# Designs tried in a protein design chat: VH-VL binders against Leucyl/phenylalanyl-tRNA--protein transferase (aat). Part 11

Target 1, 210 residues: Leucyl/phenylalanyl-tRNA--protein transferase (aat), of Deinococcus radiodurans (q9rtp4)
Amino acid sequence: MLAHMPAARTFLQHPDPLTREIAEGYAGGSFLMDNGDGLRWYGVPGRALVPLTEDAGLHVARRMRRELKHFRPSVDLAFDEVIAGCRGHLPGSPERDGEWISDELVEIYQHLHTTGLAHSFEVWQGDELAGGVLGLALGGAFIAESKFHRLTNGSKAALIHLAEHLDRQGFALLDAQIQNPHLATLGVYEVTDKEYRRLLRRALALDVEL
Short names: E, the ipSAE of ESMFold2; O, the ipSAE of OpenDDE; V2, 0.75 times the mean of E and O plus 0.25 times the DockQ between their complexes.

## First folded at step 1 (VH-VL)

Design S1C2 (framework fv_sonavibart; at its last look DockQ between E and O 0.03; V2 from the best seeds 0.00; counts 0 for: pae O 12.7 > 2, placed apart)
Fold by ESMFold2-Fast, scan of step 1:
Structure S1C2 (fold): chain C 210 residues (1-210), chain A 127 residues (1-127), chain B 103 residues (1-103)
Amino acid sequence: as target 1 above (210 residues)
Amino acid sequence: QVQLQQSGPGLVKPSQTLSLTCAISGDSVSSNSAAWNWIRQSPSRGLEWLGRTYYRSKWYNDYAESVKSRITINPDTSKNQFSLQLNSVTPEDTAVYYCAREDYDYWSGDYYGMDVWGQGTMVTVSS
Amino acid sequence: DIQMTQSPSSLSASVGDRVTITCRTSQSISDYLHWYQQKPGKAPKLLIYAASSLQSGVPSRFSGSGSGTDFTLTISSLQPEDFATYYCQQYDTFGQGTKVEIK
């Protein structure tokens, strides 16, 4: 772990206008998507949150705990490959349906990576990139934008390893935005927009390292 | 609890348009975590996926290549339902037609199977 | 497009038997494969999603495994209500089905 993540206020007062604008939008509880009609800010009435520990509600089956040891986690080792994986464009990846990460959004994420706001979390099996998570680290909040896998259990392993890593580093919030039944089996739960903004404000005060 | 209820005619003449409706209860047709599918089943072709409609910021449709030129799937948010229109039908379109909800994971962009199905509608295309 | 082949097309089994059916794909799909059960006159019912995840409400005797091009659905101890046809599916394509009949 060598990357340092500035306090949220460092990004909110950042000299780069794009980094400031994006940080402000996320600090306010919104998230960016391009669903084919251009880049837009979104919000949801029920926000999906990932528990960081089993004590907090994260469900890790015994069999999955054994599988986790076969995946090696890392931070920011393959940022462009993680973006490509999330888009379904990584060479050798299975075909994916629906891709909300447009070319414009790729350029934005690459820029935000240079200013320290955007990050990748990878899981490897040997030398093969098995899965990963693309996200933004703002204070003690990690906003997980997208995830992918190439190998069986890779995306689940990436999410569980990320949650455990974030807990170890002192993060308070892992945001998945939108709930589905698959995520619910892992213990992901929904909070109201009001409660999400309350939790986010607390997390933004933390100065932690990814 | 999500339920899908199908309606539409069981007999259609060759060259006419097949029209079926799927009414949704317990979920919204504009849900961001779902896609709404039409599937058909016949002895000669087995189970065939026909297409899906889904709302993200606007409505999108995906259609199977075999029917792409003849098919339209339309949502109706006011009635909380979606419909299938299949033009220029032939006897080869004779099948049981199902509507189904499909789970969608925004994080991975992946679909996680069709977890809720309508009861099915037997459609015969004959003169 | 991706072709799905199920094996066997049918099998006969007794209550209490371990039943396995396979699905093979013409190209790799990682774990984007789902299994369904269909009883006569009824719509298919989702059993397993993403190759190995058990759908809520489905008995634990059902399990899925595999990745890439080779997938297996297993019923560890067949029950009377399990006599049905089973289908694999990925994205826009279904397998031809495997009928599990009384021996």
Scores: ipSAE 0.028, ipTM 0.663, lowest interface PAE 7.4, mean pLDDT 86
Fold by OpenDDE, look of step 2:
Structure S1C2 (fold): chain C 210 residues (1-210), chain A 127 residues (1-127), chain B 103 residues (1-103)
Amino acid sequence: as target 1 above (210 residues)
Amino acid sequence: QVQLQQSGPGLVKPSQTLSLTCAISGDSVSSNSAAWNWIRQSPSRGLEWLGRTYYRSKWYNDYAESVKSRITINPDTSKNQFSLQLNSVTPEDTAVYYCAREDYDYWSGDYYGMDVWGQGTMVTVSS
Amino acid sequence: DIQMTQSPSSLSASVGDRVTITCRTSQSISDYLHWYQQKPGKAPKLLIYAASSLQSGVPSRFSGSGSGTDFTLTISSLQPEDFATYYCQQYDTFGQGTKVEIK
């Protein structure tokens, strides 16, 4: 029998219309971006997924494991800074080509942060923000919208710590969206959009919190 | 009550295009809690899923690998229906074709299967 | 691809009999396992969804159970109208069917 765990219901039935709309779109497997012609819903033929554990395929090299201990993780302590970093607007963060996080989308993320759908995951070295991940937590799925680094290995450390954190919290899916060679070194793998949506649907049924 | 009404020719010549339509009543083709499927059935191949179309902030289509290169499923919001187009048919495509609603509840995360079916259309591919 | 195997392919039974049909799948996911009934010349009818949930309007003599890769459809007391072919489904794959015939 299926356990009744309507975790995504909190947002899919949220009294805030914007939160409902965005939750519905992402629950369907779409994502928002501004491609220069306003905000629209998009999809991709393949989605990059991050294994949550080493047993599941997450690869953390010994050197990275040694470095990882120098990064302190946190949740939602520097949301605006993480957005800025993802936009290449944080001092020390690399510039980004093709800014898809428009001002309008920033406002949406900030709004969704207030309702509890959007989150930042940060890693610090001392008091310095080293990197982070911007994303949405919907049911047992974390959609990593964007990530950034300011210090060496900052984004990698953020993603690894995030994966481990999500696993501890009972999440089932970490969506990194677009595969790249850097992510591949971590064991990130690509699935078809069809498979992604199947996995997403299952993850949405989980009642977990970030 | 949700109902599906199929229409289209029951005879198609080889190499031509099989075209069927499924009209929806009692639900919307753009429902965010439904997917609209085509399935066929033959003695040799049994029940075979062909593909689906559904709206989730945008339109999506899933197709079976076996027919992916020849199949198109299109929604028509103006008529509240969806269609099947299968190109370059052969006698192997002879079957009873069904449209069906696949129901999913986003509120609970429950999957309800294909709960509404069309009446079926026998399509024979023959010269 | 998902592989579905039903057993038996056919069986003969009498009214009042307890009937059990088994479905084995290559994937251990119960959320997407459904059971259908089909009568000659008719479309399949959904009986059980998500392995064990009874579809609205379906008699209580029908039940579904199982987990992992093995699932079962049970008819507690076969009625005259229950002679039909039954199919399991997982995702986009259907079983080959089990025909329940009159003994």
Scores: ipSAE 0.000, ipTM 0.535, lowest interface PAE 12.7, mean pLDDT 90
Fold by ESMFold2, look of step 2:
Structure S1C2 (fold): chain C 210 residues (1-210), chain A 127 residues (1-127), chain B 103 residues (1-103)
Amino acid sequence: as target 1 above (210 residues)
Amino acid sequence: QVQLQQSGPGLVKPSQTLSLTCAISGDSVSSNSAAWNWIRQSPSRGLEWLGRTYYRSKWYNDYAESVKSRITINPDTSKNQFSLQLNSVTPEDTAVYYCAREDYDYWSGDYYGMDVWGQGTMVTVSS
Amino acid sequence: DIQMTQSPSSLSASVGDRVTITCRTSQSISDYLHWYQQKPGKAPKLLIYAASSLQSGVPSRFSGSGSGTDFTLTISSLQPEDFATYYCQQYDTFGQGTKVEIK
């Protein structure tokens, strides 16, 4: 049974040393990645944040708003499948240039799922997994590690539904880590590392659940 | 603004090695937001991807199966360029050769199109 | 490897026409299909990435759609500068091209 996880303190003081170490790194504003030369902690000068609502700047095109109704969201229903999708291993996934989510990272995410730090957010079209987001929930911050889609608009639908879910749950921060032109069209914006850490500290103090 | 500038000979004799270079300005060949590709185009085969080189904490190469035994693509960080070497060429290798930058979404690890292309180099393989 | 077939291989159209080009893949891939425009003597130019996303600087009369094995590129009102050859691409595979000519 997954335990109720109401605050970042639960993970920062977690008895499991791996969970505690990972939580400490993310709480400090870093993120974990394997760019082909082993696991390392990364930081960026500009951190990409997703607005949680249209009022805050999330751009949802009218056509996309209509299509969202055909995607059913869920939390933690298909964690292993979401990881596989993010690695490009599900049917309909394209071949990729490298395996940036290494086997070691998969084992870490699976472990963090059992301790309640790592989560999946899914969107479904009928019985098919259309897309999803893999991330960590730490207090009122959701740090998105990766996303994927199998069906048209599945990745956009997953991101928009996730933002709306996080808003309903009282989260303050949806962190996409690194900006790119695709994310910018959805209203994703950069903040300085200093501002990111300020926002993160406030989010970590919130007593909310995914 | 990213630009790709190609150089290399336009005539190569059968059984010799085709060698081309693509110089990069406005980006780094070691950028972790890009992959660097070679593509060729001929009337008989159309557009044909040959391979890529990219840096993701170390250097990687992917090569098309059709040329894998004969191709080498090398980056040169000091000159900010990447090269194509195709060994043992035949008249079937006659084509316009392009280099291209491929976009990389760091969050998803996905590539989303070849957004910058070199000007092209016509290479004729003939005795 | 993915095999890709475009239809039609060529077409004639007038300025103002709606033009639709299709790309069929041999395997079902989600929406990692891209569209390019190529004019004689020039390199291809990216128009649409990931099936439906418009590349920066590309006019809004271009749109893409589709999923699975069937994808389309639409030009809502053909302009004189749109007479070119169009290619689809998934990963390491390109379609054979569709030449759009003036009628």
Scores: ipSAE 0.000, ipTM 0.554, lowest interface PAE 11.3, mean pLDDT 85
ESMFold2 (binder alone), look of step 2: mean pLDDT 90; pTM 0.930

Design S1C4 (framework fv_sonavibart)
Fold by ESMFold2-Fast, scan of step 1:
Structure S1C4 (fold): chain C 210 residues (1-210), chain A 126 residues (1-126), chain B 103 residues (1-103)
Amino acid sequence: as target 1 above (210 residues)
Amino acid sequence: QVQLQQSGPGLVKPSQTLSLTCAISGDSVSSNSAAWNWIRQSPSRGLEWLGRTYYRSKWYNDYAESVKSRITINPDTSKNQFSLQLNSVTPEDTAVYYCAREYYDDSGYEFYFDYWGQGTMVTVSS
Amino acid sequence: DIQMTQSPSSLSASVGDRVTITCRTSQSISDYLHWYQQKPGKAPKLLIYAASSLQSGVPSRFSGSGSGTDFTLTISSLQPEDFATYYCQQYDTFGQGTKVEIK
């Protein structure tokens, strides 16, 4: 079951106070983390962005393009498993990227999933969940909170399939927040906080669905 | 044409800090296409990856879970080198220590090591 | 987290022999497996990356094959300089090694 993602303005005016508050924070350019001292809003001076197309700078090696067809993408089919994978709690999944996701954040993401703000993007090999991305879809922006792999290539395949899916759906922004060598191989680039907020404002005006 | 040259001690006492350096020629320690790794080898554990440092707009580090609380890997751009500091060593840290380059071109997310230093034998004993 | 099993642990061979070394993983890793050669007292040297790509400067008698969970390193005609220990590697994990000894 795929969920319809309304425009950003719908979440900013949402009747649920928590959804409204979280959407407002992200719309302002901040992101939520728990580094062991409770929930805090964070920002970074250099924001990592993933290009959505090869023309925009997305770098997909020939070998990786061959691998992508072995992964079946989906949206919102295994939301709780994707959270568990990001936390390193899924059986057979190495600990990755989501050690900052506290029990309180799990409850928040589950709640935001019911109101349509939080989503999972999965890639499968056969019936096995190979990797995924946890994120928020707000207007034409997808804010990738965390990712994981269970099989090698799974997280990279999930992120590339997600970028291509977002481009097909009319999204303008895929936000990975913080740069690392894995992301750099895909053509991920950094922008200043000022430029990020400019790009985000444009993306938030788009009325697209995931 | 990439060469890695290591330096450091042969003997370290338990509870002390092990310090090793790897000097780079033929590439830049701040190369956007590389990550700079420390790997050790012992008869009991075999080859064991310890961590890496790399530059992508700013410096980043990744460390193996087994040593994460004791390890620091630092670049020195002025000397084109990087170092390993391993705190509170025990006899189980006795190993040959290697520095190695990981190259991130189109193949990217592969964790392969194309050039290695000569190795430094480190013995942890009284 | 992915376990690797390398076989055999050692083998004896003569110059000119075809040598085959196998590496198995507990989960599929596509072709993200690499092979190294290590001679006594020396650092490991990359031979094959991404299961089948020959590293520059490595003789063509070395080849790699496999995908998923089963991988093979082959030396088509063993030379005197090939007596060494061979390691497979995926991600941050190395196999236990295969020692190729003179018969």
Scores: ipSAE 0.000, ipTM 0.473, lowest interface PAE 13.8, mean pLDDT 84

Design S1E6 (framework fv_sonavibart)
Fold by ESMFold2-Fast, scan of step 1:
Structure S1E6 (fold): chain C 210 residues (1-210), chain A 128 residues (1-128), chain B 103 residues (1-103)
Amino acid sequence: as target 1 above (210 residues)
Amino acid sequence: QVQLQQSGPGLVKPSQTLSLTCAISGDSVSSNSAAWNWIRQSPSRGLEWLGRTYYRSKWYNDYAESVKSRITINPDTSKNQFSLQLNSVTPEDTAVYYCARVGLYYDSSGYPHAFDIWGQGTMVTVSS
Amino acid sequence: DIQMTQSPSSLSASVGDRVTITCRTSQSISDYLHWYQQKPGKAPKLLIYAASSLQSGVPSRFSGSGSGTDFTLTISSLQPEDFATYYCQQYDTFGQGTKVEIK
């Protein structure tokens, strides 16, 4: 939708047709899901956004702040394992919020990872993958597709560390798409479509890297 | 099948409040898969979106800037309907008023922001 | 603020003709443009969504194409029931309409 924006132009004008198609969909405010009836583009009139800082409304309980130091964050170290974790396919992962990630979507995400649109954010305890977030980075927007945990607080730690990382890197938007009770405990809030489009437009103009 | 049925007065006097309702069948007004819109049509302005209401953890409203100071769109979960209230009407508010749904899913609900289901329309004339 | 320019404002055609209507946007909108048909006294009816996807129940003679800023609606072989006004729409904005009249 915002084709020719400097920060998003790499993907909106990418030579790979699939990367262009997916980037255009997300730049227009849509997101991909497969809810058991095939791959579809989704939208919501109210969009769930994660504040990037505590000053902006990110709620990090005192006990959780102490726990965060036990998790080591990383970017793109375990992309395939993060997808597997989001799908509930890793041992010890009871969280299943990525059941909508079909085999077809796995192939799409793996392809988008090679072109630089799709990314993983991991949190570790020692050498053990404790949790992670799968998403897309387009301009200064990070669209968090799914998250998982294997260790207690791993998904919450991953999302908080991601928000803090994105803030340090100059991102403007962390998009969780659909509100749920778990996200609400972190201060995730909903915005109208009009406000989401305004925020997205500004984020797409930013020249930042994950 | 989702259907929208409109009701309200056809004649309103200048300075009064226009009030219309849209009854929903086949879906819930609080459905997370939909947004419920009011759109009007006049010869001078064509098709003009006025606003929407939708439920996402709580009720939200979006309104067009041109009517924002005069408009209220209100859901009623007990009657499964939503209403339009437009204050201080003038002859320029004379139009056919439609309610319409925007769905969630790309290929079944008319996303992104396609108006896939419409009410029958209500002709509203503002005159003394 | 995205401006929509729909053209032509009206056209005259005969049954069997190929009819093309265009819609142009002031900014790129990917494929988020939809087409509607409206007959006198009726609500608009969704024909094409997301630039090229045919709405269920709509005849295959209707097709849409385009992306970015330039979009077209094509009726491959105009039928008597197709004489109507056609509108494009993106987000909360509608085009001004194209009236398709019998020649």
Scores: ipSAE 0.006, ipTM 0.604, lowest interface PAE 9.0, mean pLDDT 85

Design U1A10 (from U1A4 with heavy chain Y100E E101Y W104G Y105S L106Y K107Y G108L; framework fv_utomilumab)
Fold by ESMFold2-Fast, scan of step 1:
Structure U1A10 (fold): chain C 210 residues (1-210), chain A 124 residues (1-124), chain B 108 residues (1-108)
Amino acid sequence: as target 1 above (210 residues)
Amino acid sequence: EVQLVQSGAEVKKPGESLRISCKGSGYSFTSYWISWVRQMPGKGLEWMGKIYPGDSDTNYSPSFQGQVTISADKSISTAYLQWSSLKASDTAMYYCARDEYGSGSYYLDYFDYWGQGTLVTVSS
Amino acid sequence: SYELTQPPSVSVSPGQTASITCSGDNIGDKYAHWYQQKPGQSPVLVIYQDSKRPSGIPERFSGSNSGNTATLTISGTQAMDEADYYCQAYDSSTDYVVFGGGTKLTVL
């Protein structure tokens, strides 16, 4: 248990046992997945972090910057659709995206959304949901659990718009958990588990809102 | 214990059809991609393509697109590699391998477990 | 099409350090993985994500990846390390897997 964290305190000392337990796990530096052998808490030796600004290392190619204007960002406008997109259950989304999100985990995320821990970040092209990010906001940290696209560049646009939104709101940390070559092209970098926990503790002390 | 078990060796003539198999056990078969890799006698490894058994989505190397068909039957945790008409140049060892994935939508694509291989010999 | 180039052979004496390179345009921006294959056997993963060792792989195996070259290093090379070694990368833009041509390591 953390002592007193101004922004995260409402979740860490929440009267709802599930919300408190999940918040405590993430505040401790772990993340939840169900990858076919049951719901488990995971940690990694190299934690993938997304820079929030180009000055901090976020790489947004000139062409991609131009494409970003075609996408309208929003917060918590289509939470259930974003979960469905991450699971591959929306038209144009492959089923392998978010395969680890079981039916039980959907119910957990929906519950955490009602208590204010889980959020969706959407990007739209016209009236069509183009992509999104499912995550948890805890203090000044956003833990990006999963992302998806339905339209070309939708998931990349969602992640870049999210980073810019988080920076504007005063967040300190955007956590993607596991590195891959695609994330690396955006400037995503790895830190040790020890360094991640240090950065997380600083972020949890911040009094910011999504 | 994760295991991939492949079907036995095949001896065929040019023009014949063939389907070889790769059965996964000890893990969630529908949660990992299965890749097929060819190794011609005395040569290196060549990636042919892969399948995600959960939705049967496939991706082929350009060199093998249209030459083979990759499929899977998730009810029996088995992936398949199939030829409609074999050629002598198809003589090779064929491996299946499990692709390790990343977090959520992110892929790492390395092969942590391999089948024992199926030797296919095509001669007149 | 993306290509990986390896030297066809490398020779070392027992106890010496073996270095096997894998060259590709900006391979340091991709993950490099390494497989060991002994005659008549399936490939075995020895290094993944540039530098990580699977459980059961001896500590003498290590890897690095930067710029245009990934390297597999085997310290204190033993006779049992004699094998073919293949590098592999994944190109997320095409969703293609690419193998290097392989390197025959001889320990004499």
Scores: ipSAE 0.000, ipTM 0.439, lowest interface PAE 16.7, mean pLDDT 85

Design U1A15 (framework fv_utomilumab)
Fold by ESMFold2-Fast, scan of step 1:
Structure U1A15 (fold): chain C 210 residues (1-210), chain A 123 residues (1-123), chain B 108 residues (1-108)
Amino acid sequence: as target 1 above (210 residues)
Amino acid sequence: EVQLVQSGAEVKKPGESLRISCKGSGYSFTSYWISWVRQMPGKGLEWMGKIYPGDSDTNYSPSFQGQVTISADKSISTAYLQWSSLKASDTAMYYCARDFGEYSYGYDAFDIWGQGTLVTVSS
Amino acid sequence: SYELTQPPSVSVSPGQTASITCSGDNIGDKYAHWYQQKPGQSPVLVIYQDSKRPSGIPERFSGSNSGNTATLTISGTQAMDEADYYCQAYDSSTDYVVFGGGTKLTVL
């Protein structure tokens, strides 16, 4: 793909005011959450980034590599189910502690999906939704907002398949926002806010598609 | 369009080596397992083994472990089945098949099949 | 080794229902898939995951799988359905694929 006319500029110039406002916030390095006090923009001093390839530091255990083959990836095939899974509301999914995706955020994500900013990445075993990632695609950056699983290793499989897919499509950045113990085992690392904004600016200049 | 195209028919003598091919097109070759299936003349289907082209991981049926080698070259979207030393009992039609259909076919179902390669081994 | 058993042949009159069985220990705990093969042709997937039809397969093809028996059912059987039918199951614990011996369906 040519890095000629960045996809991020399309969203920043979008006729829908909400899509523009959300895109501007993320393009500036912030992320949107509802932590029980309403919708607010957040930032962190240490931003969690997922390496896109093993050469870049992505760690896939031998057993996990074997299991990855049992999961079929897809994009935007089950958007509403992925949101429900991330909230812990999908039948058969684990209950999610500290659910931050409010009813208002669900409506916002559904709206952003219609304008092309919000996406789901799914992994399947047969016809069963095994896990997924909810996120935003802006230029060559993918901001992974949340993930879930219904079947064993589904969320880890979704994130690894997503990283491989993003690398193949020419993306430069996979943002997991906040580090946790599960992410650390995959080689997820932290960068300073200054370094994150530098990497983001370069990723936003890429004209790639999910 | 998604398809698997196999190499042409082979006529060989016992003891000769052989490698036949299966080329995928119209889909992400590295994202699907490719299985090899044997069908002896007038007989049923026998699963031989499979390969995941993305990392060349293989699994063989116990009946075929050590009898054949399955490999793939992802740069040209081609899977291979090879014998170091053919036997008359290897005379059969050999199919390659994609055993992970895109979308709703489910893992372990063969949704796309090659046209088959007839291998005849006679002395 | 896990084995699937099919009757070697089944005969039906045109317009009647054909039933082809596939017997295996606890096959209902596994997915059963079904293939149609006509002389000189590659197999064609007609039923996957017990009961689902691929795009382009007529609605008269259906499947079920419970206990020790999976069944392929063809309602209103037509002359064009005359073929060999194979069941297949995958055992995730051994990572092996197993085919049944095949059933020749005759429509006369």
Scores: ipSAE 0.000, ipTM 0.435, lowest interface PAE 16.8, mean pLDDT 85

Design U1A4 (framework fv_utomilumab)
Fold by ESMFold2-Fast, scan of step 1:
Structure U1A4 (fold): chain C 210 residues (1-210), chain A 124 residues (1-124), chain B 108 residues (1-108)
Amino acid sequence: as target 1 above (210 residues)
Amino acid sequence: EVQLVQSGAEVKKPGESLRISCKGSGYSFTSYWISWVRQMPGKGLEWMGKIYPGDSDTNYSPSFQGQVTISADKSISTAYLQWSSLKASDTAMYYCARDYEGSWYLKGDYFDYWGQGTLVTVSS
Amino acid sequence: SYELTQPPSVSVSPGQTASITCSGDNIGDKYAHWYQQKPGQSPVLVIYQDSKRPSGIPERFSGSNSGNTATLTISGTQAMDEADYYCQAYDSSTDYVVFGGGTKLTVL
């Protein structure tokens, strides 16, 4: 193909059937979960979005900003450990986003990592994994599936560093799906399903890389 | 417009105390760090340390820890650099600069606005 | 302690491209920022976060940063660009700001 295509089309037209199927589901505004009754596609009336910059509404307390300098960010350096952390299976991982990450979904994420759709974002203190985010990068959208911490402020540091990284790379959307009190302290807000699909459509047109 | 205005030149003897100032205007003084930078005659820039005026949090270069005190009075938008006992080797131009922590990346701090400098001469 | 190394001097003719390097271990993993200082004046930020120009800085100033070297490039160099140039980065191992030793740019 001689035509330049947006990054999202790489996955929507991917030769791997599983990668294509998952990419299509997320591109349509749904997200995949296993709540004990098998893998199913979900949607929400109020979609939680993380602002990428302070101008857009991201709230980073001054003391937290100083603390952020002690966390070293990375991409795709410890993918399996980040999944384990999100499941609550790493020693010292008190945080988890619920038990929706089944063994089957772990295998799917590992497969999507090999095809380039699934990614980990890590933060370290020294050589110790302090926290991370598991997600999918589709066009200019990053869908943050889950996060965890092992050290104080690790999950917030991971999400804030991720927002900064995404803004620098030209991403338009950081999707946390479901609001919670910890996310709300960072300025995470809800949009309607209609607004989310509009924002997503625009983000998917962007040709950016994580 | 953002401005940092520093106090005037000082001529002192070894052993004397000194405090120089840096007054910010045209921005939220409590929302940015203020860094102090030394430049000895004919030499380069050396970072000394910084203060966050909103809560007086400080961070010093190890070369200057215990040698100087950095403080701020947010009620008058002024930061200070102080010596309890000057040495001839303290002869230098001293700059204050607005320190933009901006990026949450580990790569941090840059100085978007600088004061005009305060020349400190220490001789017997 | 982390160190940034610059050449002490660079000379160019008017209209030529000046290139000033800043060497540091894995500086490409950090942001490099650049300051211009003319005799008797305060430093002025000319490039921040590797390649961004502050408002009011001419388009002829550009920057790059990869591997062990950050570079400040001045295209179509003018007499008014004659100055000392300093690179600067943040050192995460010490939590301190580090400056390069400075480069004197002479426009002949």
Scores: ipSAE 0.000, ipTM 0.464, lowest interface PAE 13.6, mean pLDDT 86

